# VH-VL binders against Polycystin-1-like protein 3 (PKD1L3): the designs that were tried, part 9

Target 1, 163 residues: Polycystin-1-like protein 3 (PKD1L3), of Homo sapiens (Human) (q7z443r523to685)
Amino acid sequence: TSLNMSTHQLTITVNVTSLEKSLIVSIDPDSPLLMTLYLGFQYQPNCTHFHLNITLPKDKVWQKDEEYTWVLNPEHLQHGIGTYYITAVLSERQEGAQQTPSLVSVITAVTQCYYWEIHNQTWSSAGCQVGPQSTILRTQCLCNHLTFFASDFFVVPRTVNVE
Key: E = the ipSAE of ESMFold2; O = the ipSAE of OpenDDE; V2 = 0.75 times the mean of E and O plus 0.25 times the DockQ between their complexes.

## First folded at step 2 (VH-VL)

Design v10 (framework fv_levilimab; at its last look DockQ between E and O 0.04; V2 from the best seeds 0.00; counts 0 for: pae O 10.4 > 2, placed apart)
Fold by ESMFold2-Fast, scan of step 2:
Structure v10 (fold): chain C 163 residues (1-163), chain A 122 residues (1-122), chain B 111 residues (1-111)
Amino acid sequence: as target 1 above (163 residues)
Amino acid sequence: QVQLVQSGGGLVQPGGSLRLSCAASGFTFSSYYMSWVRQAPGKGLEWVSGIYSGGSTHYGDSVKGRFTISRDNAKNTVYLQLNSLRAEDTAMYYCARDYDYVWGSYRPFDYWGQGTLVTVSS
Amino acid sequence: DIQLTQSPSSVSVSVGERVTIDCKSSQSVLYSSKNYLNWYQQKPGQAPQLLIYYASTRESGVPDRFSGSGSGTDFTLTISSLQAEDAAVYYCQQYYSTPYTFGQGTKLEIK
């Protein structure tokens, strides 16, 4: 989905149906844009009323797909299952700096880290968290046990939702 | 008229230090990410370091812990502090304009400074 | 780190001829319909000049004879009708992943 950011803001609606997975929010502009995202539960957030925020693009990323990606782990979705709203606000332009309106692509997805558990012959997420370098294309897995390798090759069930 | 004017550099002994400067004009310097790229004599280009408009920094593996990139937005200048210099650091050093994340520019490295020669030799 | 490999390392051609320079990436530099791959021209004693960004978009002021193509891991710079002033070293560069990396360069000589 592509949205025009020339109006200085856009709102994204996300239905969270499970708290065992992390939410990935990707806003990819056609041209580099400074923006702030605000998160609200069951209400449309703004710069003075929000649950969480982030400024994009992110500093010090490993790959370009991280720059405009916000990773929200279950601990960040503290209000539980339901409808979350994200408001993206474009940074104010300086006097005389008029740019062609930017087209942005918005994608939301959910992801989780899994590893193979030998004793039970099954995939498990225990002891692993989705890391901040995760994107719509790959999941960074941060695990606290030393018996396996976590990578973007692991099974990652995903659902994309922009409602 | 975008300009990047470099200064500093010269001949230093191994273990020595130098500070390179790159003075910018003709654009809103504070909104741009800036990089340093070097080129050893007769060799190709190697990215050295970058600094985001917000001040976050990145370094190439060969220079981590020895070089420090910084900027002074009031003076429209980006710096590269070179410490613990080695013979293999001998190169022409270029500053280059990267992304403009504030005002939207998708032409990274569209302008380069004239270069500053650094020679490490005794 | 992403490694870029250019071919050929050098080429010598006549004015009016067509030349192609290839750049192969060790991993994809494609994200969201954009290829994070630039091409530069460097003449002796000068700083590099941007020719092509996002793999195929010509920088303002660059002559129409220069074109970029490709996606993902395989990229090509084409000069359709060489002029004497095109003698230079040409570099590809990826800015998809840090550290940013350059190809080794292709030296273009005009006969």
Scores: ipSAE 0.371, ipTM 0.753, lowest interface PAE 3.0, mean pLDDT 84
Fold by ESMFold2, look of step 3:
Structure v10 (fold): chain C 163 residues (1-163), chain A 122 residues (1-122), chain B 111 residues (1-111)
Amino acid sequence: as target 1 above (163 residues)
Amino acid sequence: QVQLVQSGGGLVQPGGSLRLSCAASGFTFSSYYMSWVRQAPGKGLEWVSGIYSGGSTHYGDSVKGRFTISRDNAKNTVYLQLNSLRAEDTAMYYCARDYDYVWGSYRPFDYWGQGTLVTVSS
Amino acid sequence: DIQLTQSPSSVSVSVGERVTIDCKSSQSVLYSSKNYLNWYQQKPGQAPQLLIYYASTRESGVPDRFSGSGSGTDFTLTISSLQAEDAAVYYCQQYYSTPYTFGQGTKLEIK
């Protein structure tokens, strides 16, 4: 999805149907933008009322695809199954210079890390966690044991509203 | 006009230390990432270190643990502290403007300082 | 780390000729339709100067005879109708991931 971000914010709505998977939110602007994202469960968040926030681009990254990616693990989504809102707000320090539209592409996906549990002959997520370096291009799996690992990845429906 | 003016080089013994400075003007320094790149005599370019606008630092493998990059946004200056210097650290050191997080340019090193020679010799 | 290999290591050519310099990356530097690959020119006794960014976009003030092409892992700098002032060392550089890395350089000499 490509959007024209000519205002100071947009809202992403995503329906979370599993509390076992991590949510990957990628906001990919066509030019670098400084923004703050706010997470809300079943309400539209703002800078004074939110569950979690993050500032993008992240400055502790190894690759370009990590800069505009927010990884929300099950512990971050513990509020429940249902609708999560993400408000992306352009930073105040950019307000005086912005006069042209910026295009923003938004992708949301869920992912989970698994290992093959040899004794039960099933895939399990026990002791495995989706890592903070995960992106829409790859899933980082952090496990407390050494076995064969795999991950799933599903792009999920969302809506984007520009305000 | 964009300017990067360097200082602080010189001759030092192995195991010694130097601090390099790079003073910036003509642009919004605080929004840019900054890097140091070096070139040994007769050799190619090697990225040494970078500092993000948020203050996070990165280092090349050959200097990690020995060099420290820092910035002072009030003075529009980036620094490179060179410790535990070795003969192979002898090089021309350049500061370079990296990308701006809001300019729409992923083109690091569009402007370079004049270079500062560091010589490590017994 | 991403390694960049340039070819040739050096070349000696006459004014007016066409020169190509190749750069091969050990990993793709493509993300979101942009190739994070630059080209620099360094003349004797000077700091490097940016020529091309995003693999193919000419920096302002760079003559039209310089052009960049390629995507993913294979990139080329072309100098059409070489001028005497183009004698220099040319470097490719990736800025897809840290540590940033340069090619080993290509020395261009005038016969």
Scores: ipSAE 0.098, ipTM 0.679, lowest interface PAE 5.4, mean pLDDT 83
Fold by OpenDDE, look of step 3:
Structure v10 (fold): chain C 163 residues (1-163), chain A 122 residues (1-122), chain B 111 residues (1-111)
Amino acid sequence: as target 1 above (163 residues)
Amino acid sequence: QVQLVQSGGGLVQPGGSLRLSCAASGFTFSSYYMSWVRQAPGKGLEWVSGIYSGGSTHYGDSVKGRFTISRDNAKNTVYLQLNSLRAEDTAMYYCARDYDYVWGSYRPFDYWGQGTLVTVSS
Amino acid sequence: DIQLTQSPSSVSVSVGERVTIDCKSSQSVLYSSKNYLNWYQQKPGQAPQLLIYYASTRESGVPDRFSGSGSGTDFTLTISSLQAEDAAVYYCQQYYSTPYTFGQGTKLEIK
């Protein structure tokens, strides 16, 4: 889904239904943008009222597609099951630098890393975490054991409001 | 080393106000959720308030509407403004380092201030 | 709010003995395969000190005679061999959701 940013901020609404999965937020601007994302639970966050924030593009990435991806692990979503709000605010640039409205595509997904637990004959996520280099195209799994087999991936329906 | 140094507090009459401060050092202050915990004389621990790095706040029910937590990341300091003080607010107040939301380090209340005594009495 | 109830409220034990303190929560504090239950030790005139977090992870510098166990709603702090310096009040605390809450405390005295 593409969104035309006619204003300096947009809001992403995500319903989190699992406390065990990570949320991946991918923003794809048509041109390089400096922005700050703010996370809120059960409220719309802003630059002064938020749980977490991140500035995109990321400074250090393995690949280009990681620059505008925010990985939120269960620890970051510890507020509970419910509606999370993400407000993306464009950084104020000096007059003359790319002040034109930008098209922004936003994708939200949930994922987790799993291994087959032989004794219980079930998939388990114990000891595994979704890594910060994960994107909507690939999941980085960080496990404290050697047996890793798969990950799940689900695109979460979202609502985007432009303000 | 991580340090939390508190100041403020003292004796105040009911209805009065005080401001507590907690100066942090030895860690990336702006990355941490900070909390205030109080302990009435001879009683247990009660969580009072907490504040996220970005300024979002939480309060215990007993202090909502009367206490205000704030922080200045540039000064590495968290504050607790105590208004409309009551006798039952008499306690030792502690600031404590809480969760690191930036790096995901969970070591809740692993460091505490030395405490500040607040006495509300007529 | 989540209520935590400790038992016993007080206990007197001789040096070298095993001590167990229980903490029960009104609801599960299990999240993402981790129990958000902590244990603190408070000696007279001092601030509380973190002993155990995630129900069973011992804080750095804490003697190995201290251990935490349990999951969901039932937790236990164990001191395998009590030392004289262990005289203190012990608190469990849930870090699952705000408002954070503590147990009422258990006073441990040395005979």
Scores: ipSAE 0.000, ipTM 0.599, lowest interface PAE 10.4, mean pLDDT 87
ESMFold2 (binder alone), look of step 3: mean pLDDT 92; pTM 0.940

Design v2 (framework fv_levilimab; at its last look DockQ between E and O 0.03; V2 from the best seeds 0.00; counts 0 for: pae E 5.3 > 2, placed apart)
Fold by OpenDDE, look of step 3:
Structure v2 (fold): chain C 163 residues (1-163), chain A 121 residues (1-121), chain B 111 residues (1-111)
Amino acid sequence: as target 1 above (163 residues)
Amino acid sequence: QVQLVQSGGGLVQPGGSLRLSCAASGFTVSSNYMSWVRQAPGKGLEWVSGIYSGGSTHYGDSVKGRFTISRDNAKNTVYLQLNSLRAEDTAMYYCARGRYYGSGTYYLDYWGQGTLVTVSS
Amino acid sequence: DIQLTQSPSSVSVSVGERVTIDCKSSQSVLYSSKNYLNWYQQKPGQAPQLLIYWASTRESGVPDRFSGSGSGTDFTLTISSLQAEDAAVYYCQQYYSTPYTFGQGTKLEIK
C-alpha cells in the first residue's frame, strides 16, 4: 500500500462495479505534497485530458484527515462500469517537507449511506449521499430525511503505478 | 403484482412544458432504479433519464438541461419534467424499473404503458 | 457513447424456422466476466418487454426458444423455432456505460 515515488507522477487504477456507490481515494504522503489528481475512465488521464480533477491537500477541511481524501460520488462516476484511472501529478513539496525519498500510501474504498426502512424492513440508500467530508475512517452521510443511518465500507483492490 | 401506471403528456407547443408521472405498485420506487425511455413515432427506443435508489440522476445528451427526473417517495411515483420542448421530443415516453442485480447496474424488467407527448405548433 | 448496430434491420421468416439477430457494439461491454447487454421484444402497440439480460440469461416467463449469446462486442439473439406470436421489433441495449443506448431495432415479420 506504500509506494516509493521517484517521479512526479503516479497512476491509481480502480475497478468500479457499481454506479450507485461512492469511491473514496485516500492519499497519504510521508510529507506534505501539493498534487493534482485527474480522473479518467478507460484511459489514463493527464492534465489536458480528464473527466474531473482535484488539487490536494484541500484548502477547506473540517478535520486533518480530509486534506488528502477525494470523494467521488455517483455523479462523478457515471461514465460506466469498468476501470477508472487516477493520475496524480505532484507539484512540489510543502514547506518543511523532505525532498527524498518520497513515500506515498494509497487507499481506495467504496461506500454508501443507508438507513433502516421500517416499512420494508430493509436497508435503503434512498435520499442519502456520501458527503465530501468522508474519509477512509469516517463516512459523512447527507440525507434529505431524518432517521437512523449507517454505512457500508469496502476496500477496492487497486493497482498503483509509479511513473 | 408489479405495475407501472403512467399519466400526463399530451399536445404542447414548442418551448412548452409537461410533466409525466409514473405511479408504481408492488415495489418501492425509492429502493429501485427508475428510467425513462422514449420512442419517436415509427422509430426505435432511446434512453432518456434514470434515477438511482440513492437519488443520483443521469440524462441522455439530447435532454440534458431541459428534462428533470424526480420522485415522490410518499406517492411511490417517478416524474419526468419536460421543459423547453422541441418537435424532436415528440414520442411515446415509457417509464421502467431497473432490476438491481447486485452490481449496481440494471435491466429494465417492468414497463409502464407509455404516455404520448406531441410537440407541435 | 457506445453505439449498437443490429442486423438485419428487418427479416421475414416462416413459422418453425430459426432466426438470428445480431447486435454489434462499438466497444466491449464485457466486464468481470459479465456482458452488460440486454434484449427486448416490442410487439405492435405495446411497451417493450425484457427477454434476455446479461447477454444470455432469459427473463422469467420467456420461452425456451429464445436464447442470447455472444461476448464483448458481438451478440446474437436466436429464436430456435419461430412462432406466430414472435412477430415484433427486437432491440439490444447496453448498460455498461451512460448514456445507455439501444440498437436501432430489428423488425421480425412472419411469412
Scores: ipSAE 0.443, ipTM 0.817, lowest interface PAE 1.3, mean pLDDT 89
Fold by ESMFold2, look of step 3:
Structure v2 (fold): chain C 163 residues (1-163), chain A 121 residues (1-121), chain B 111 residues (1-111)
Amino acid sequence: as target 1 above (163 residues)
Amino acid sequence: QVQLVQSGGGLVQPGGSLRLSCAASGFTVSSNYMSWVRQAPGKGLEWVSGIYSGGSTHYGDSVKGRFTISRDNAKNTVYLQLNSLRAEDTAMYYCARGRYYGSGTYYLDYWGQGTLVTVSS
Amino acid sequence: DIQLTQSPSSVSVSVGERVTIDCKSSQSVLYSSKNYLNWYQQKPGQAPQLLIYWASTRESGVPDRFSGSGSGTDFTLTISSLQAEDAAVYYCQQYYSTPYTFGQGTKLEIK
């Protein structure tokens, strides 16, 4: 999905239906965009009222696909099941960047790390967490044990509004 | 008009330390990605370290834990502190600016003149 | 780590000839329709200079005879009409993932 930003912001609406899965929000601009994302539960956030924020692109990433990716784990979504709003606001531009209309691609997905619990013969997520290097292309699983892992990946319903 | 002027370096014994400096003009170091790249005599290029505009740092595996990149925004200068030097650290050290253009691109468009570091007993 | 392998290791070519230098990546450096691969030129006794970024985009001030092509894992630098001042070592570099690795270099000599 590609969107033309005609203003400084857009809003992403996502329904979270699980307290165990992590939400991945990926924004891929076609030109250098500095932006801040604000998270709100059941309200549209702004720069003065939000639960959590992030500035993109991220510093100190392992791969380029991480730079415009926000990983929201269950602890970040502690308000529960329901509608979350993400307001993405353009911030200052880096030195040397030229002003131009920008196209922005937005993808939202959920993922979770599982391992096979041999004693109970079932899949479990205990001791595993979706890591910050996760993207729409892969799930980083950070586990405190060594066993067989798996993850799922599901694009979630979303609404994206410009202005 | 972009310019990177390097200083520091020289001959040092194994286990010793040096501090390399890279003074920038024509742009602001804190608004750019800055990097160190080295080249051992007769060898190719090796990326050593970088500092993002936001201040986060990262290092190549061969130098992690021994080298520290930093900057002084008031002096518009980037530093590389080289500690616990080994013979294999002998190289020409270049500082370079990484220009952000497009989706997170940090290609090194301006390079300093290089500073030689020799580690020998 | 992404390894970049250049070929040939060296080449000796006459002025006016066409030269190609290949760079093969151990994994794809393509993301969002862009290839995160650079080409640098290093003349004797000088610092490297950027020639090409995004695999095919020529840096400003670089002569038209330099061009880059390729995608994913296979890339090529082409010099379409070699000049005497093009004698140098040429390096590819990926900036897809850290550490940002360089190829081993290709030495271009004028015969």
Scores: ipSAE 0.126, ipTM 0.680, lowest interface PAE 5.3, mean pLDDT 82
Fold by ESMFold2-Fast, scan of step 2:
Structure v2 (fold): chain C 163 residues (1-163), chain A 121 residues (1-121), chain B 111 residues (1-111)
Amino acid sequence: as target 1 above (163 residues)
Amino acid sequence: QVQLVQSGGGLVQPGGSLRLSCAASGFTVSSNYMSWVRQAPGKGLEWVSGIYSGGSTHYGDSVKGRFTISRDNAKNTVYLQLNSLRAEDTAMYYCARGRYYGSGTYYLDYWGQGTLVTVSS
Amino acid sequence: DIQLTQSPSSVSVSVGERVTIDCKSSQSVLYSSKNYLNWYQQKPGQAPQLLIYWASTRESGVPDRFSGSGSGTDFTLTISSLQAEDAAVYYCQQYYSTPYTFGQGTKLEIK
């Protein structure tokens, strides 16, 4: 879904039900949009009160789908299962003052990397990490062993409020 | 008005070095993605290198480890340092601006006039 | 890496005619309803100039006889009512994935 971001801020609400998977947050604007995202657990974060942040678009990406994607691994979701809030704030510096009104598409998903573990005859995520080049189109798997991999991918519900 | 003025080319022997300059006016290079694109005589265009507004750099495979892109914000100028030059590096080198800063929309809307680099013995 | 292949490699046409130049990408350059593909014009002895970005958006100052179309992997540049000054080499370029790559070019000659 796409929303008009004519104000300087929007808040994304996601309920994390498992810490076995990484959370992928995609905020894709219809025109270039410099923004900072703030993460909070059970509260709405802002620029002075947050747990983690990122500036988008990302530099040094391999493909365009990485530019506005934030990958949050289980170690980043250190408050456990529950409701996380992400506040996206537009930078006051933008290319063209009249470009601030913009359509923004917000997608949240979860993914994890697995390999077949011969000893236990089962799939395991041990020694594998979801990489920062992951997006809603593909999962980057970074493993510390030479193994064949698989991944899963699920879109998860989210709520977006524009202020 | 946007303008890119290039300099620093010339004739050099294999293994030699050159530094190309691209002086900008009408905009700030630190606010835009800046790129170098080359064209061998009678051949097509080849992307060489880029520098993002944040300062991160990247290179085409044929020049990685030999070429270095940099900028001087006070002089509003972008540079390309060419080291360990080979005959195959002979080309017209263009400096070009990506319209938006960061890694957002990247299309080269203004180009310098070009600087010829000739590598021969 | 993404490879762009243009066809034809060269074409000769008369003033007033319509010309189409195709560009085929080895993989999709479509993301979020935008195609990250540009078209440039390079006249003899000059630097390239941007004609079209996002596959179909005409750059400011470019005559309306130039148009771009296509999506995903197949793109076309169309020049209607060809003018003598349109003799040039035309390049497509993708900026979906690094390294950014150009097609080999199409040389347009006026009879």
Scores: ipSAE 0.354, ipTM 0.761, lowest interface PAE 3.3, mean pLDDT 86
ESMFold2 (binder alone), look of step 3: mean pLDDT 91; pTM 0.922

Design v3 (framework fv_levilimab)
Fold by ESMFold2-Fast, scan of step 2:
Structure v3 (fold): chain C 163 residues (1-163), chain A 121 residues (1-121), chain B 111 residues (1-111)
Amino acid sequence: as target 1 above (163 residues)
Amino acid sequence: QVQLVQSGGGLVQPGGSLRLSCAASGFTVSSNYMSWVRQAPGKGLEWVSGIYSGGSTHYGDSVKGRFTISRDNAKNTVYLQLNSLRAEDTAMYYCARVTIFGVVTYYFDYWGQGTLVTVSS
Amino acid sequence: DIQLTQSPSSVSVSVGERVTIDCKSSQSVLYSSKNYLNWYQQKPGQAPQLLIYWASTRESGVPDRFSGSGSGTDFTLTISSLQAEDAAVYYCQQYYSTPYTFGQGTKLEIK
C-alpha cells in the first residue's frame, strides 16, 4: 500500500500472535524520507508516549534494503502477544532537499533463525537471534555456536491508517 | 556555489605520515556524507573512506587501521590522516561530497581538485 | 564486494557517431525499483564529474546526448552524436553496498 506522508503521520497495525519469531517492519518510500517510528502496545504511540522508537533511514548498513527496515525481536515486544501500533512521523528537518510529498509502501514479516539440533533430532533456534541487518528478503542470524542450517520468514499484510 | 579545495599532499618515505585537508564552501560538511577516493597514476578510481553526517566512519579494506577520516565542523573541513604509508598508496587523492538523505549515501556529486601523494624511498 | 566490469576498455570514434559503454555488476544493484549505479566522466588532468545516477537519471547540466539504461546487473551508458569535448575516461560506480566500487574505466578517444 502506498500512502502520502506530506500532511499526516502514518500508522501501522501489527497483530502479534507468537513471541517465537522476530517482527520485520519495512518502509519503502518513493523518495528518501527522514522519519521516526514509535511502537505502542494496544495504543497509538506518539513522540511523548511510546515504548520503543527508531530513526530511519539507518546508518552503517551493509546493503540498501536495510535502510528502512526495523527489526523487533521478542525481547522488544515486552507486552506479549496482541495488537501493536507503529506510528511513523516525518521529520521536521529533511536533509538532502528531496520532494516533500512522498508515497510510502509498508511490508511486515516475521522471521527466525533455525539450525538442525542433532542430539534432539529437531530444528532449534537456541543460541541464535535475528540480527539488525535482517530484511524482508534475508535473515541475519547471530549465533553463539558453529552451526547454521536454515532460516524462515512469513510475509504478513498489514493495515495502514493515516491521522 | 559548491567548492572543495584540497591541500596537504607531498612526497614521503615508506612508513611516513601525511594529513590531507579538504575545505568546503557553499554547504556544511556536517550535513553530508564526505568521502575520499584515490587514483594511482594511470589507474582507475578506488573508494578509500567516508564519514557520515552523524559522524560514523568507514574505510576500504586496503587502508583500514592506517588511515583516519575526520572533520572539523567549525572550519567546515574534512581530513584524511595517512599513516604507515606504502609505495602502493601513491595516488591522487580526491575528496568528494556525497548526496545523502539522513545517513544514506547516493552519489559523488562534487569533487575536489585532488591532492597528489607520492610514497617513495 | 561488488565487482563492476566495463567493456570495452577503450574505443576510438569520430565526431557525430554513437558510442555505448557497458557495465556488468557481479550482483544485482536493484532495490525498490532503483538501480544504485552511477556514471562518471573524467577528462585528462581533471577530477571526475557525475553524469548519470540511479542508472538513468541525468545530472543537472549534463547534455541530453548522454543517457543511461539497464537494470539489475547489466548497464549501458550511451553517448549519441559525439562531440570533441567528450574525449574522456568513463567509470561506472555502485553504491548498493560498501565498499563502493568502480569499474575499471573506458577510455573514449575522438578520431
Scores: ipSAE 0.006, ipTM 0.582, lowest interface PAE 9.8, mean pLDDT 82

Design v4 (framework fv_levilimab)
Fold by ESMFold2-Fast, scan of step 2:
Structure v4 (fold): chain C 163 residues (1-163), chain A 121 residues (1-121), chain B 111 residues (1-111)
Amino acid sequence: as target 1 above (163 residues)
Amino acid sequence: QVQLVQSGGGLVQPGGSLRLSCAASGFTVSSNYMSWVRQAPGKGLEWVSGIYSGGSTHYGDSVKGRFTISRDNAKNTVYLQLNSLRAEDTAMYYCARDYYESSGYYPFDYWGQGTLVTVSS
Amino acid sequence: DIQLTQSPSSVSVSVGERVTIDCKSSQSVLYSSKNYLNWYQQKPGQAPQLLIYWASTRESGVPDRFSGSGSGTDFTLTISSLQAEDAAVYYCQQYYSTPYTFGQGTKLEIK
């Protein structure tokens, strides 16, 4: 879905139904856009009232998809299952001011790292977390043990609002 | 080895349609930004359309509303659907990729061989 | 839209001489210490080939005689010692904002 950031702000609504998986938020702008994302639970956040934030694009990336991807692990979703709001706010310090407003596409997905646990004959995520280099196309797994693993991936339905 | 192999061009009448294909090997199109660039005979380069890894699409002003870029991840192929063609759309059409790898980024480092589209009555 | 203007439109130079091609952008293409500007070489009957990316980084396999410089709105491609094989049309391109745009091209001929 393409959204217009002409109001310098947009809101993404995500309904989190499980804390066993990490949330991936990907924003795909038509040109470089310096923005800050704010996370709120059960309310629309802003620059003075939020739980977590991130500035995009990211400084250190391995692949281009990482530049505008925010990884939110269960530890980051502190208020549990429910509706989370993400507000994206454009920075005043944009290069090429006449190119704003811009169209952006937003995709959300969930993912998790799994490995085969021989003792229990099942897949387990114990000792692993989804890393910050994850994107909607690949999952980075940071594990404290040596084993092989597989990951799940699926898209979470969402509602988008603009001011 | 990286290859972009194009097909789908030809001669069409004004108002007609064509679908151009760009089949990739040696890399994954869904992980890259992919573009279509055209060049009218004896003229310069004009960017036509692009698709980001996340799926958002962008178009040059001269083709908005008439052309549609898409991809088939299973076939590792990018398409450009050309509708309502005009004489002014006559050009060689190239597909090109943005590439990144561990610690590197190479925008528009590979181009397909080109596909000729001729719009004539 | 960002407009790129190249100069000269055509140039004829002898082998061994230095050639400079300018590209001027209607607005800055600089963001986070990177200039979103490429240079391409196109020989007759061939697809363009990437020569320089990020305004000054030479693509792998491109001879040392090619260099790019500039920042923001003013960019230059330099060929330090022209070879006969360098006869081609050269294009600058910005990828700072969509629609991506190219300069009109500079035709380089050997005397």
Scores: ipSAE 0.000, ipTM 0.498, lowest interface PAE 14.7, mean pLDDT 79

